# Miniprotein binders against q8h113, part 14

Target 1, 357 residues: q8h113
Amino acid sequence: MVIYHRKVVFTYVRAKRFYHFLNIEMVTDFKSLLPVIDISPLLAKCDDFDMAEDAGVVEVVGKLDRACRDVGFFYVIGHGISDDLINKVKEMTHQFFELPYEEKLKIKITPTAGYRGYQRIGVNFTSGKQDMHEAIDCYREFKQGKHGDIGKVLEGPNQWPGNPQEYKDLMEKYIKLCTDLSRNILRGISLALGGSPYEFEGKMLRDPFWVMRIIGYPGVNQENVIGCGAHTDYGLLTLINQDDDKTALQVKNVDGDWIPAIPIPGSFICNIGDMLTILSNGVYQSTLHKVINNSPKYRVCVAFFYETNFEAEVEPLDIFKEKHPRKETSQVAKRVVYGQHLINKVLTTFANLVENS

## First folded at step 9 (miniprotein)

Design m14M
Fold by ESMFold2-Fast, scan of step 9:
Structure m14M (fold): chain B 357 residues (1-357), chain A 85 residues (1-85)
Amino acid sequence: as target 1 above (357 residues)
Amino acid sequence: SEKVTVEIESDDPMLLEWAVLYIKKLAERYGAEVEVTVKDGKVTVTVKGLSPEVAEKIAEMVKRLAEMLGLKVKIEIDGKEYPLS
């Protein structure tokens, strides 16, 4: 059939108290469920000079503020990226990881490839425990010498699979859309923090670096197999595109309990990273999360990390120090050079690669 | 074509709202139409225009959601009850 209906229809009973369930609303109890935010009103106005005064923007901004303060994780819907693209990214990723290891090793991660490419199952460790996943690691490409001696470690093009053949073009399109979406979500977050829409588009932020990990988690027949150990993300925002039919991502709530991040079809999961914690002067905290392989089925997850400029000296933004003064919280006032922090992370993760290559 | 009917009971209005949203998004994923009805304090969500394979998949996904959230649901495919155990 060519014509499809994707709308809510009411029959005989129209109880007003339940009309609320027909709207895309934020879940207010964040202790047991992650909030869901429809950002379409924000996206409709994010380039307007008067966006801060728009009622729809104000509502989305309030939801973003609460989600970032209470959990640091939320679902994003109304983001404008097609379901077809989101699903095709996952489908082509499944096709790649189903290939024999010899095929996947054609794009193997090495120091000479700028730490870009395929990483075998069990190479990654988190908090001393082996992570049971394989991945393709990608970074924003840049010309030789652009980021000085520090950036030299990551120089070179991303390595893309030749099978499926269309994968490179698909992923490049996807990255561009994720970059634009992340920038626009940050305009809402900037307003939520009491700034202008553009506080995250200043000198140290307007040429954003990005990292992407395309991750495959093998099926397991044992309980409590660690797919990815508990960690926080290091950047500004992460967009997670996960398989719809398997729950494995867990988020630590304020009470110390692990909440399952049940996949909502067509959504991104969005979480804040350590750099946003610093830039916000500690108002928004990066949240611990982990992946447990708990099913015999193979799971794919594509994580896009939106970052500062590579050379950014990351410290709390003056506007957010003014709006949200620290009450003697020295830990948040740490200054971090983003590029050096990223390189240290890469070299620590792949220390064995230097020895074994 | 087949339809999946989900009757949801919870004393937590936020859980009901979240579950309805989830089923709506599942329906959008599969190009199906959604009908929401409230009667006698129960919320019924009907997803229409499904192939048999997609109807089974949606019923399975809703069953898993209910198990994870501790929701009381009754699921039917074309009037036949879908087992929850």
Scores: ipSAE 0.159, ipTM 0.698, lowest interface PAE 6.0, mean pLDDT 84

Design m14W
Fold by ESMFold2-Fast, scan of step 9:
Order: structure tokens, then C-alpha cells, then sequence
Structure m14W (fold): chain B 357 residues (1-357), chain A 85 residues (1-85)
């Protein structure tokens, strides 16, 4: 326990030193600093029948509950994914985005490609303003017809860069590990909500869809250039693998203040999505966040989104309605069909991409 | 066989082109022929060679697409208007 507490304190001290290095004034309120959670006790027991009774699991679950209630964003360490893999994903992504546009356009995003592939700088808009980033979008691959008429729009394989040539195999390995990690974090979140470990592995959740955005933010010589406008994520859980050398991600806390998500090397940033807000009966809220390009240096961020089953009709889970009943003045969560919601977002976002018409 | 006719109006030429491409892709998937006509600022897409069941399916998919993108459309199956509400 002493070793665990020492590690957590060490991680916070490292983050504070990094803030000082960037000439960012440190705040004394812990709500102004994203919590750091070592999930290794959870992972050690996540397949055990009695995991809910393990003292280490109980401590992690308590920290997850607090993080999800206080801000909906936290750093994850002790996740078991090697620093080498985490860094190599970013390194190979930098190599791809450094290529001439002609090379990047070989995998350009089109309706014919199932809205999978490379998206040029300035194609995205948030709240009427152009987002200054480029990206590779990919989705869980599935057999033709698996997700009915709604899923037809996203049918087909992901488009991967041929240069670097190892990118596809690296990313497929990374995605599998992120999928498993997300499932295991959700077992802790399930316990935090007062359920069994497996409430997010029920019928509508046990064949999870996933989305990944691999994002490049160009260097700028101006302050406050919008890399990505304020938004919430629409899934269950997001894992963010960001460059360690510049701070750009900002998170809106419960008090309405924007706080910087200073990179911690080897960590993931994890945040709650809109579907988890619905499933939890509003106990955990998806949090507004944005990206500001504030450096002449190019920045990479790889965001993995863990989702419900594609066809899931998402509404509050009965167990969480029982454990956390809504007050009479609270808004009722609207029922959402996840796949329809995703397709609506994709078609709205990429309505301007008709390169073959 | 049945035909589905879609009249599309939009101030955004990219949305218009995208909608036409989507309908072409649907038609190809069902082995149907597509005609596109542009006249007086309106685009008309006609999908031919459909069974009644496939015609209804395409009309429903186009209706959902129009709702998702905020497109103004008029849909007809073999000359009869397909309801949007």
C-alpha cells in the first residue's frame, strides 16, 4: 500500500514539475488537476470471481468513482501497455503526417471507402469554426451485412498508410490492447456505480463497436488557434495517447473552469462519453473538452473510442436506475440507437467530402 | 420492376454531390441502374430495375439520409409520392 501511495505521489510531483517547466501557474485545489489512477490492482483481479471483494480493487474503484463524478477525465497508469508500443504508435504517426499531401491522399477518406481514411487539415468544423487538424479515421471492421442497413455506410476495411510499412500491424495490435484495457476499466466503473463487474458486458454491450481518430495538429506561431472546438465524446470511454512535449488539451471541470491536461509520459488520458452518461442514469457526465494549437511544434494525438454494440438501443441500465434513482427535477435521459447516432455524426461531419462526384 | 425518383435541393453543392453519390452506391449494391439529371438548380436521381421491396428499402434509406443531413427531398416510387412524415 505504501509503495502504491508513493507511486501516486511521485506521478503528481512529476506532473507539477512539468507544469513549472511550461511556465503554467500551478493551482492548489486538486479539482484544478486531473486525477492520476494506477489501475494495476484492478487489472490483476479483473477476471477473478471475487474481484469486488479485493482491497486493491476497492481502492481503485473508489478513485474511479471520484474521478468520474468530479471531472469525468483522469490519467491511467499501470495499464500494462508498454511505453515502447505507446511511443512507437506516435512516432510512426508523425512519420505519416510528415509525408507530402500526395502520399497522404492515397488513403483519403471517401464514402466509397466507408468513411475510413485520411482527412485534410480544416475539413472539420465545431460551432461554426474550422478545426486546424488532419486525421486518419478508422472503425471496427465487420463482415458485409452484420449491422444491417444502418451499418452499410461504414462497410469495408480500414485504410492504413503503406509508409511506414509496419503501421497497419502496429495499429491493429494497439487497437486490440486498447479494446481490452477499455473493457477492464469499465469493470471498475461498473463496480463504482454499485453494479457487478459485468454490467457493461450485457446483451447490448458484449460485442462493442470502436472508433479511432489519429489526429495531427500543425504547429502555429499564434496563441489560441483552435485545433478542435469544445465537444463531448459520444461513446462509453475514450483513451487518449498524446504527445508528451506540449500541452494542448483542455478540460472543463464541474466548476466551469478550463484546466490543462498536461501530458504524463506513458499514461493514457481517459474520459467518459455520452453513452456512458445515459447507461449510468446520469451519475457520470461526459465532459466538454477542447484542443488549442499553441506551439510551433507539430502535435500528434491518438484517440480510441470504446462503444456499445452497433445496434444497441441505449437507455439507462435497470440496476443503475435502482441504485441511483433520478430526482423529480432531473431531465430523463433520451433513448438513443447507437449505430444511427454514429452514422448521423459521420454523414454530417463528412457531408462536404464528395471527391468522386 | 419499380423505379425510385429523388428530387434533391440544397444550397451546399458538396452536400448535393454527396447525396447523389450515396444514392448511386445504394443502387450499385442492389444491381440497379441510375440516371442523374440536373435542371433548373434541382438534381433528380432515378433508380431503375427494382423489386417493390427493394424500392421501399431505398426510399426509406434516402428519407433517413435526408433527415440526417437536413436535405430537402421529394421521393417517388413509380410516380407515387413516398411520405416523409
Amino acid sequence: as target 1 above (357 residues)
Amino acid sequence: SEKVTVEIESDDPWLLEWAVLYIKKLAERYGAEVEVTVKDGKVTVTVKGLSPEVAEKIAEMVKRLAEMLGLKVKIEIDGKEYPLS
Scores: ipSAE 0.000, ipTM 0.092, lowest interface PAE 22.9, mean pLDDT 80

Design m14Y
Fold by ESMFold2-Fast, scan of step 9:
Structure m14Y (fold): chain B 357 residues (1-357), chain A 85 residues (1-85)
Amino acid sequence: as target 1 above (357 residues)
Amino acid sequence: SEKVTVEIESDDPYLLEWAVLYIKKLAERYGAEVEVTVKDGKVTVTVKGLSPEVAEKIAEMVKRLAEMLGLKVKIEIDGKEYPLS
């Protein structure tokens, strides 16, 4: 439900002034619709000494807090990444997935490639069921031996398509911008939790790992084909760049209902992951979400996952234990080494992968 | 060039604002002019400067949005009502 102070009255205004004119102070449970947050005031001040005291930042922080508490999913606009770049990433990805399998298999995912590269439809499983999608998996590159025995599984360079020709350069630029955007959104989330802007830039977090899944969902004429089964994300924050012309992502709300994440052109969808749930001392919960293929249209979704340091032993941050103490009956937080958790997921997903498939 | 006019009716002010934002972002993507008129819980959004193909695309996307959200809408392209299912 939405509560608002001002009633709609007769007037003629430009669309840009609509929100300002109504001056609606909203309290919502986000039962049927995900919140939209314009983060441009946050980005304008994210490097400023007095960021936390800026009125525009305070307003964005309030919206982030509500979205993260009530749903764990929200749209981000005002993020500063050009619509041209966002669309070009998707367009080049469509071009790659439309190639014959023989071309896509030139960068096929294998253990020797560090589980980086193209995975065919039906390789991915969620809760024991095949997901009807194909993907390119990539990870932050690192020097041999940097992450010890745990990291050895993911050693090696990312595999990028040679067609389209500029794909690698485009994606590397895009990843860098997504990394910066994620860090800046986390400064707002840090303030929302009652910390400084920099609580997520401490020892375990200032050399962040990242994962990216570039996903293609084939068109279908059958209803309720599972594109990706219900799951939570593992990391801190996910940025989703999805096609505008197909609604397939569904998010489970606090009441247990599935709500559609209808694409807003030029936006990212942002959601919190399991590591942020731990770091926030359970204040923000990672949210179950799924993808249902219900259209004859081919759908592309590029998911960027911003993570902790690879070796981080993840436990609640002291500041957030102090600000948000848990009830005595609450489950004791599980400590997890992020890299170990990631490797376990990778090895489980690709347990039956064969070299020549 | 063509224009798309969308009249939106809802008792839910958040849903009205969300729909207007959606149409505004959609129009911005195509470099189109947007005008909004608000009266008694009814919102009219007019998008101008469109090619016929883009006008049809916008109308179809708004139609699908309205179906998914249970919104009451009336859509016109250049003054002619766009069929709703």
Scores: ipSAE 0.195, ipTM 0.717, lowest interface PAE 5.5, mean pLDDT 84

Design m15F
Fold by ESMFold2-Fast, scan of step 9:
Structure m15F (fold): chain B 357 residues (1-357), chain A 85 residues (1-85)
Amino acid sequence: as target 1 above (357 residues)
Amino acid sequence: SEKVTVEIESDDPFFLEWAVLYIKKLAERYGAEVEVTVKDGKVTVTVKGLSPEVAEKIAEMVKRLAEMLGLKVKIEIDGKEYPLS
């Protein structure tokens, strides 16, 4: 709705002028197109076989359905992950990125390291444009040979820095919690689509792959520096843990306008990916989003991507084709092999590393 | 120890829910306790355990937020109405 969008943009401009006057980062504009969902009723019942009939679960499921249909982005609170852990992850990540490049390059991303590790500012490209960020890329670890010739490209352990101390242990704990949280949110989304709680825990989904990008955006004194170009995410769900004191993430609305995703302390931002679009038979759309570096301060964002099984042949789930039939002329019906899709994206992103090998 | 009470009135339940969430998170950043009540179609958020200085700061921030966003609010510090203009 154009009227609703204009109202949100107007509110954002007012907030921006106000925080300039007070020299306060923009964290006070609570008027946003992105819904806030307290999922604590869902989590309380997520292992209960009768969870679908619980009044609190039904309310959360309704909110998830609306959020996924309207924008494909929402804030999650009541998730049970402590503010201390959420903040410590960001604090230790700041400490790592503050190190000299020589230290960060000790875990540099290479083909031999399975495309796991540190990437320097300007290594990543989105839609042919260089992104102004640095990152640590991690993937679910797996046994040599588990995913055949395709998976060989990503074989090997994740690279973790020794400084800050305990970073590896902290991040591994965080990943386990994000994996469980993502699975439980998907139980709610499964119900929202009209399935059982477990439609995303079937044969091609019950051994989920995951990707994590730990991203640092350098401070800038220029306007409109692209930190990450416009893209959709590949998987089922993304959980974003971002710095609270800067607004940099922007989401493209149905009218083609970019809407800021204003941080809410202690929340995750959650968005749907391309595989969930396919699995839902096009009911939920993955949404284009980007990051603009617009502050002299360094910004950290930790993005956790919950995926299908690596070998999954991704196509619309039969239950959701039945519940949500598509028009013949509007069929969302191309089969995707998830692992091949991921490898193609990795090799495209890091083509310069392959050429220099 | 001071108490800040914010009464919020709006025809839009989405904005009420969002405002409550924001004030709750703001209070938690100052180590304060938060209670939420609904009476006569109005939402009341009570923030407790504040020093007088922090209570004044929270009241001022809520006042400025309300002015910026066009919200109808009533703010009290320990039962005394905080002026909106």
Scores: ipSAE 0.000, ipTM 0.159, lowest interface PAE 17.1, mean pLDDT 80

Design m15I
Fold by ESMFold2-Fast, scan of step 9:
Structure m15I (fold): chain B 357 residues (1-357), chain A 85 residues (1-85)
Amino acid sequence: as target 1 above (357 residues)
Amino acid sequence: SEKVTVEIESDDPFILEWAVLYIKKLAERYGAEVEVTVKDGKVTVTVKGLSPEVAEKIAEMVKRLAEMLGLKVKIEIDGKEYPLS
């Protein structure tokens, strides 16, 4: 906030305080927009013994709880990842997708490559319909045999483009930061559910798997081209880094309406996955979302998926069954082995891949 | 250098605050100075220190935001009105 002699200049924070001063509560058209959460108070205290008692943490936790109970999608700001890095990831991704197919096919996705690498436009299907996007699929790397017979399908290193040359190092740095950010957001979500900060850092959760999809959506001059059909994400938490100048992601709100996830520069969009629905005993629901290609411009989206341990047997956590008992006699979900679930999805998605060379 | 000035009016204070946040984040991406003035329930956001190309990009993005949210806005680049059509 800057004050000059004959005028008052406000920052965003001051504008917010102005509406609060007028006793105006933001209760209209709420469901037409996704909530924005500044998590910087949470991050400042996330390693402190007394974090649960901190007033700033308590406020962030309340916002996370409301967002996760309502729509299950929210913007994250105050996350500490530099705007330069967030933008450079998208810029280098644009450079890669601008290359001729021959160059992109040098890292083509194959069974022999552990289903890691470039997939061309039209290979992916959602609910029987072809998705109009290309992508690079990446997974946490692990040594041969670490995840037994289940993990054999995904063994091997990620395939990274040689052009741009610095892409691999940039993306590895980005993944580490997204992993740490996701873990810290989950500490807030753990508190929101009434647990300790560390309920998602237990035995089957503290060595998290991750999946990342680096997605390119071609420009179109026709309406309603499906870039990615309606789906939920499988994991705990997703961080979406999308282009700032195109709106394509749509989220199904609590009333059943599709609302646009308009990009906020420098933010992540964060959403709840199916595994978090199970672990929370159904308190937080994974939300249907889709991508509609609606612009003649090429759009990039980098989606980072924070998961359980690969071999985790996922079922509701005891603490959250106690805090949030279901009124129904049936359990929230059957036991899910995360690694088997992931492998089944990969094999189904890429059943048509032919290993030729 | 160029400046982009956005005047925002809405009967919904939540949408007004959301639009201000969007423009502030957009300015931060371009390393620009941002000033917000609130008077008589009308919000004016000024983004300074822009190249002409960046100023036009910001104006176009704000225009699209206003269309999507049904906001009544007036956009100026360096004192000249930016068309909303």
Scores: ipSAE 0.000, ipTM 0.414, lowest interface PAE 12.6, mean pLDDT 82

Design m15M
Fold by ESMFold2-Fast, scan of step 9:
Structure m15M (fold): chain B 357 residues (1-357), chain A 85 residues (1-85)
Amino acid sequence: as target 1 above (357 residues)
Amino acid sequence: SEKVTVEIESDDPFMLEWAVLYIKKLAERYGAEVEVTVKDGKVTVTVKGLSPEVAEKIAEMVKRLAEMLGLKVKIEIDGKEYPLS
C-alpha cells in the first residue's frame, strides 16, 4: 500500500502503531528511527491570535502530540535558524576543546563563579557511573538578589572562552534564538494538550530560566565507554545540536529498545523534560536517553534546556487536569520547586569544590 | 560538476521518507540541486552540481546511513557504481 511521491512524512511511532493496527509485524531489518517534524507552519503563525485554527498549525500540532505521547524525542526542521550558525557553534566548540588543558582551566567551574564554566572529563556521574565527557556549563544570567537565597549559588556571569575570540557573541546570539524557538515549540505543545497557545507562558513560566551544556566527548578505541549515562532531562524542552558525522545519542522507546538519534544535517533533536511531564499532568513523559562514545573521533554536542521561572512551584496545570484527568493507577505528580531542585543537583555534582574552597 | 544517484528499496514507507529527507538535507548543506523520481517500485534521489570531493563525501555519508539502518541502496557517482563493501 506504499504510494511513492504521494506519501506524507510521518513519525516512527505512528509507523509502529500503523503496523500494529494492521496486525502485521514491523520490518525488523531496519533500525528504529525518531520522528521528524517540520515546524515551519507553526512558526509562520506562532504570534497570530488565530494560530489554533490554521490548517498547517493543526497538522504540526498533531505531529507534536504523537511524538510527545509516544517517544518524547523528535527531530525539528523548518526552525528558521541558519545552517551556518548551527555549524559555527559546533566548529568553535571543537576549537575550544582542542586547546591545552591549562587554557580550558582558565574558565574552570568554581563556587565563586556561580558554578559556571569548564568541567573536566570524568567529573559528572550518572546513576553511579562516571561520564566520559568535558563540558562548559552556562545558565541564564541574573542580577544579584533576583532569586533570593536559593539563587545566590548561581549568581554571576557565565564564563566564556577567550579563544575562539568570537565565541561569547556567537553563543549569546545562539541562546537567544534557542530560547525563542523553544517558546514557539511550546505554543504548539500547549495546543496539542488542548490548551491555548499560551499555557506555558503563565505566571511561573513567562520569565523562563535556561541551562546550557556544551559537551565534548573524547575519542575512544574501546567498547562500551559511557559518554553520558541514562537519564531524563529536568526542564520543559531540550534542543540538541550534535555533530553530523557521529551517532552516539540513544533514546529508550516504550518497548525498552534503544533508538539511535542519527544526526540529520541542519536539524535539532528536541525532547521533553520532567517539568513538562508534571505540567501536562503526565500526558507527556520525559524519556531516558544516553550517550555512548563509539568513535575514535572527538564529538561535540550543545544541549540547550528551556526551563520554568527559577522560583516556579511546578504542579500540573489546571487546564490539563481538566482535559486529561489522571487514572486511579497513575502516579500522583509531585510538587517541585524548580530552582531548589536545580541548586540541589548542582551542589551534589560539585560537592568536592565546596569542601575545597 | 558531478552527480550522485541513490536508489532506495524498502517495504517501510517511513524509512523511505526518512532516507529521502536525509539526502535532501545533505544536498541543502552543500548547495546542491535535488531530484526525486519513482520507477519500478524504487525511489531514486539524484543530487546534482557537486564537486568530485563533495560527491565522494555525500556517497560515503549515504553508504554509512544505509549500513546503520540496514537499508538496501545503490549509489552511483556520474553513472559509475559507488562500492558498498
Scores: ipSAE 0.257, ipTM 0.743, lowest interface PAE 5.0, mean pLDDT 84

Design m17D
Fold by ESMFold2-Fast, scan of step 9:
Structure m17D (fold): chain B 357 residues (1-357), chain A 85 residues (1-85)
Amino acid sequence: as target 1 above (357 residues)
Amino acid sequence: SEKVTVEIESDDPFLLDWAVLYIKKLAERYGAEVEVTVKDGKVTVTVKGLSPEVAEKIAEMVKRLAEMLGLKVKIEIDGKEYPLS
């Protein structure tokens, strides 16, 4: 595999040079490309009391503000998570989905397992149409009774594959790093909205929830097979770790054009969810996106969803209502209880499991 | 003024359409005229009213885009083939 490794490295170098060129010559305001943001200056200062005054932080915050206003999707580089870890997550995920169906069924998603575990291709529907993917669904684990009757639906431990053997430990390490990264990106977003770094860390994020979907998209020999139908994410931020050699994720820009999220090796794609739209008083809109299986190659995508406190009553934050007042004729952002919204989405997505159980 | 002509062929209609959109947005950014024609399953995008510097820049960007997306392209500046190697 020496020739294969050299080819992969060459493709990676070509991709980096192309995106570096685009970042210099064509920028985030072009609307036909997703912006690329190096957040390393933000991370270097994210715990400092004076981070808002740092020139490097100010520059990153300006890029975050523009990205969230123009598209709601951007690439994150300089995030400090090793290429080795990012790649091992995808490698072990490929190994799991390549197993015989009987092995994958050992962690089958059921209501009694708290809607955690493996689901086979074609179980999910978006807007009445079947999604051609298989997945492992995971949620933050919590003690029985912690989130009342509503949270009872999601009680129980995550179901992790026993093969590859190290998968559970790898994924738990990865989740912790994604959680920390998401918190730090939100500090930059809080500054971008005109608040302190910590506006979300008050009542909304004292005990943040998370959701993770580990998704496999089968190769297809026909055009326009829906891997995942058009939707917005319902949380705060999503971090996407996608395979580097397939372009399948499409994002709808403000002009109504679908643009490809062409992979940048070692990057995360980051997008904002519906809860952040509400909290920002509508300044940042969650963006429609979809996955189309247009390749004979199998594609892995690991999506980490950073969420509010489970019990959070999500409404526009007072500071952002003051900084970004809505016009009198504009629709007022709906108040949402996050946990109830999540449970409603889970039960709707997996309605067939209740009917067949 | 110079013109850049890009002939594009792809098995993926979405990537083909997006590449055309990308070239249109590049042309718009530089105040250039764009003409798109479809013939024999190939799409030709012609960008007109360019300075020599901007024509070279657009040709290079399209070349890099084609390499990234695996698109089969032929690029000409004022009827002279732009090297892809």
Scores: ipSAE 0.012, ipTM 0.510, lowest interface PAE 8.4, mean pLDDT 83

Design m17Q
Fold by ESMFold2-Fast, scan of step 9:
Structure m17Q (fold): chain B 357 residues (1-357), chain A 85 residues (1-85)
Amino acid sequence: as target 1 above (357 residues)
Amino acid sequence: SEKVTVEIESDDPFLLQWAVLYIKKLAERYGAEVEVTVKDGKVTVTVKGLSPEVAEKIAEMVKRLAEMLGLKVKIEIDGKEYPLS
């Protein structure tokens, strides 16, 4: 057992997997590895009136607080999503990206399709540099006119591959589970910040938008090919389902070093986004991360982004301004309209797809 | 059925615990039983109930993990040493 509080305490199973022996306690800085959090005690109590007082919840909340303060990235286990589903998502995604371009282009991303669908290798840019990946971009579907003039750009249904045949149904099931998991992790984060479990389920947050990028990184025979340049995520929380056999994701730690996010089978990698930085009044910072293509083999990564309501005017929550006051008014987080921010990012990314007027 | 035995030696308790967790998650993925023992400053993780094919796959994945983390390991499949080089 690992206790997350700048001390690491070992528990060894001596004779059987059900017996534990406590052996060693040491100070660690998590400089080379990301923390691992078993959230199953949180999930067991996340709908209970007494969840904040439950010992198991308190332990998980402490681990979430430390991970979010120290690095902003952590592995999640005990999340209740089956290994079969996690692996099927990646297997079907590999099958799609292995198809000839003509087949993939049947769901080609276009302005008319609401910037939903397949994007070819080299279309995406991060900080002015071309990223060596292809992807399927998906967004929460909504009715025409629901999000006014701002939302018009993203109107329309997601485009799903017809091959593999069951891909759409699998991914829609997966998205629902990731949405629920993200909401429940945020209940723990709300407690970690000193709020109620439901601070992220207020008027601006209880009809959450979501974004999903299904990303394929081609094999390379060169060193240090950028698969995705250094960036932070926009939203509240990201869940990453990555291939188990290659380490490509790197996270910038507090010392400025890049540390590898080595895949743990059956886990999600979870990180916080820019909107959570604002809502927490700067207590939790979104962390720079990148992807380096470093293998001759093809790599898949499915990233689910849990967001605010589309039209949310995002600013620090009053409870967290009270609990975590800033020393100077010049440090007050800038207010943003989430939907406008998202649309601006989409249009910047896909500027080359805009037709001549 | 086969068993994979991994002896891990490290002065870093965090790294040691992380490696043990990784092997437990691998065992869970393949529906295998896992036992962890501590003896003479070394941690031994034994994964049981494997087909020969899965045993070799697990050994290879543990080998790759050890290379990435700079861990000193000894891997055996059913009592026979799995080559690291």
Scores: ipSAE 0.055, ipTM 0.634, lowest interface PAE 7.0, mean pLDDT 83

Design m17Y
Fold by ESMFold2-Fast, scan of step 9:
Structure m17Y (fold): chain B 357 residues (1-357), chain A 85 residues (1-85)
Amino acid sequence: as target 1 above (357 residues)
Amino acid sequence: SEKVTVEIESDDPFLLYWAVLYIKKLAERYGAEVEVTVKDGKVTVTVKGLSPEVAEKIAEMVKRLAEMLGLKVKIEIDGKEYPLS
């Protein structure tokens, strides 16, 4: 028995006994459940010099370590972002996607708009299969020339809907809060890996990039309609704000089974990306996940992607190579220039737009 | 049709997650509609579209889960409190 998981295993055993008593089928392995983490003790101390020594922080850090090692996906509660804001973001997103295509196309995604804006249903492909969703893509804004020739592809302001008129201000407020939340979760993850709270800050997060996809999934009356094909995220952390009434997101566990990420209102789902896998020397793995449209209800999901500095050269951090040595480090060690990787992703996703420009 | 409303309070996030998952699975078994909301730091799970008999069965099953897991819960059927003692 792992000491730091005694609570979880004890609760699982009690629940299993209860289900047997009631003659109800239950989950036979708690690995099929996504962990829920209250990060409020971490947030209370995240700017303190001695945060690593705080008992509440230590408890949260232990839970983050286990979640990132076992699944790479977890729910975040105690994050301090109001339920009103979380819900209003989804409500205004529904209002936008309910508009006629003519209105949505006023902010259509183009190369000249820096690949920022509205994308129609069925234009996106994952691993060669059509994804049944529409979206608004946006990125951290930056001044012309800031990220050289590589960054030129994404230059320009985000395109925000004029209807609802409050959408831009709401989303900009939301993005700032998601950015702060992601930074603070990463301080906990840095501690979980055995570093200081600030191992990712500086060279990797001096000026962090972010990507956000605001996604609408049309209602369907048939099973197994792919909303978004199986993939891993490319960045450090993803925060998912999804509609609460239908389960569509599925996460692949260590045993190869797909686990439903059942919505918990007021929570974020958080998952780690490929850059964090590299930086941690493979200790934390980015996890495959997908979205299946299987409900007649229209579903929205707002995915915020917290990323490294645009020009960051991402490779395993020395401290984590030393603390978590691997026998064949070369198998995990991979050097990636984040900005180039992102541009390759964008150009691949929107190849049809490049040819017509 | 009837609705069952369960208010859950717990200092253990795993127990909270487990309880919500359990109620959602019960709702799915009976073909019922589920709404989950967070208000004032408490989780409320509402199961709708139930017959009176199924509503009482769900309330009893949730009561037993709460007793076993040491959860603080409040259960209502169509706004009327379901007794826990």
Scores: ipSAE 0.000, ipTM 0.261, lowest interface PAE 14.5, mean pLDDT 81

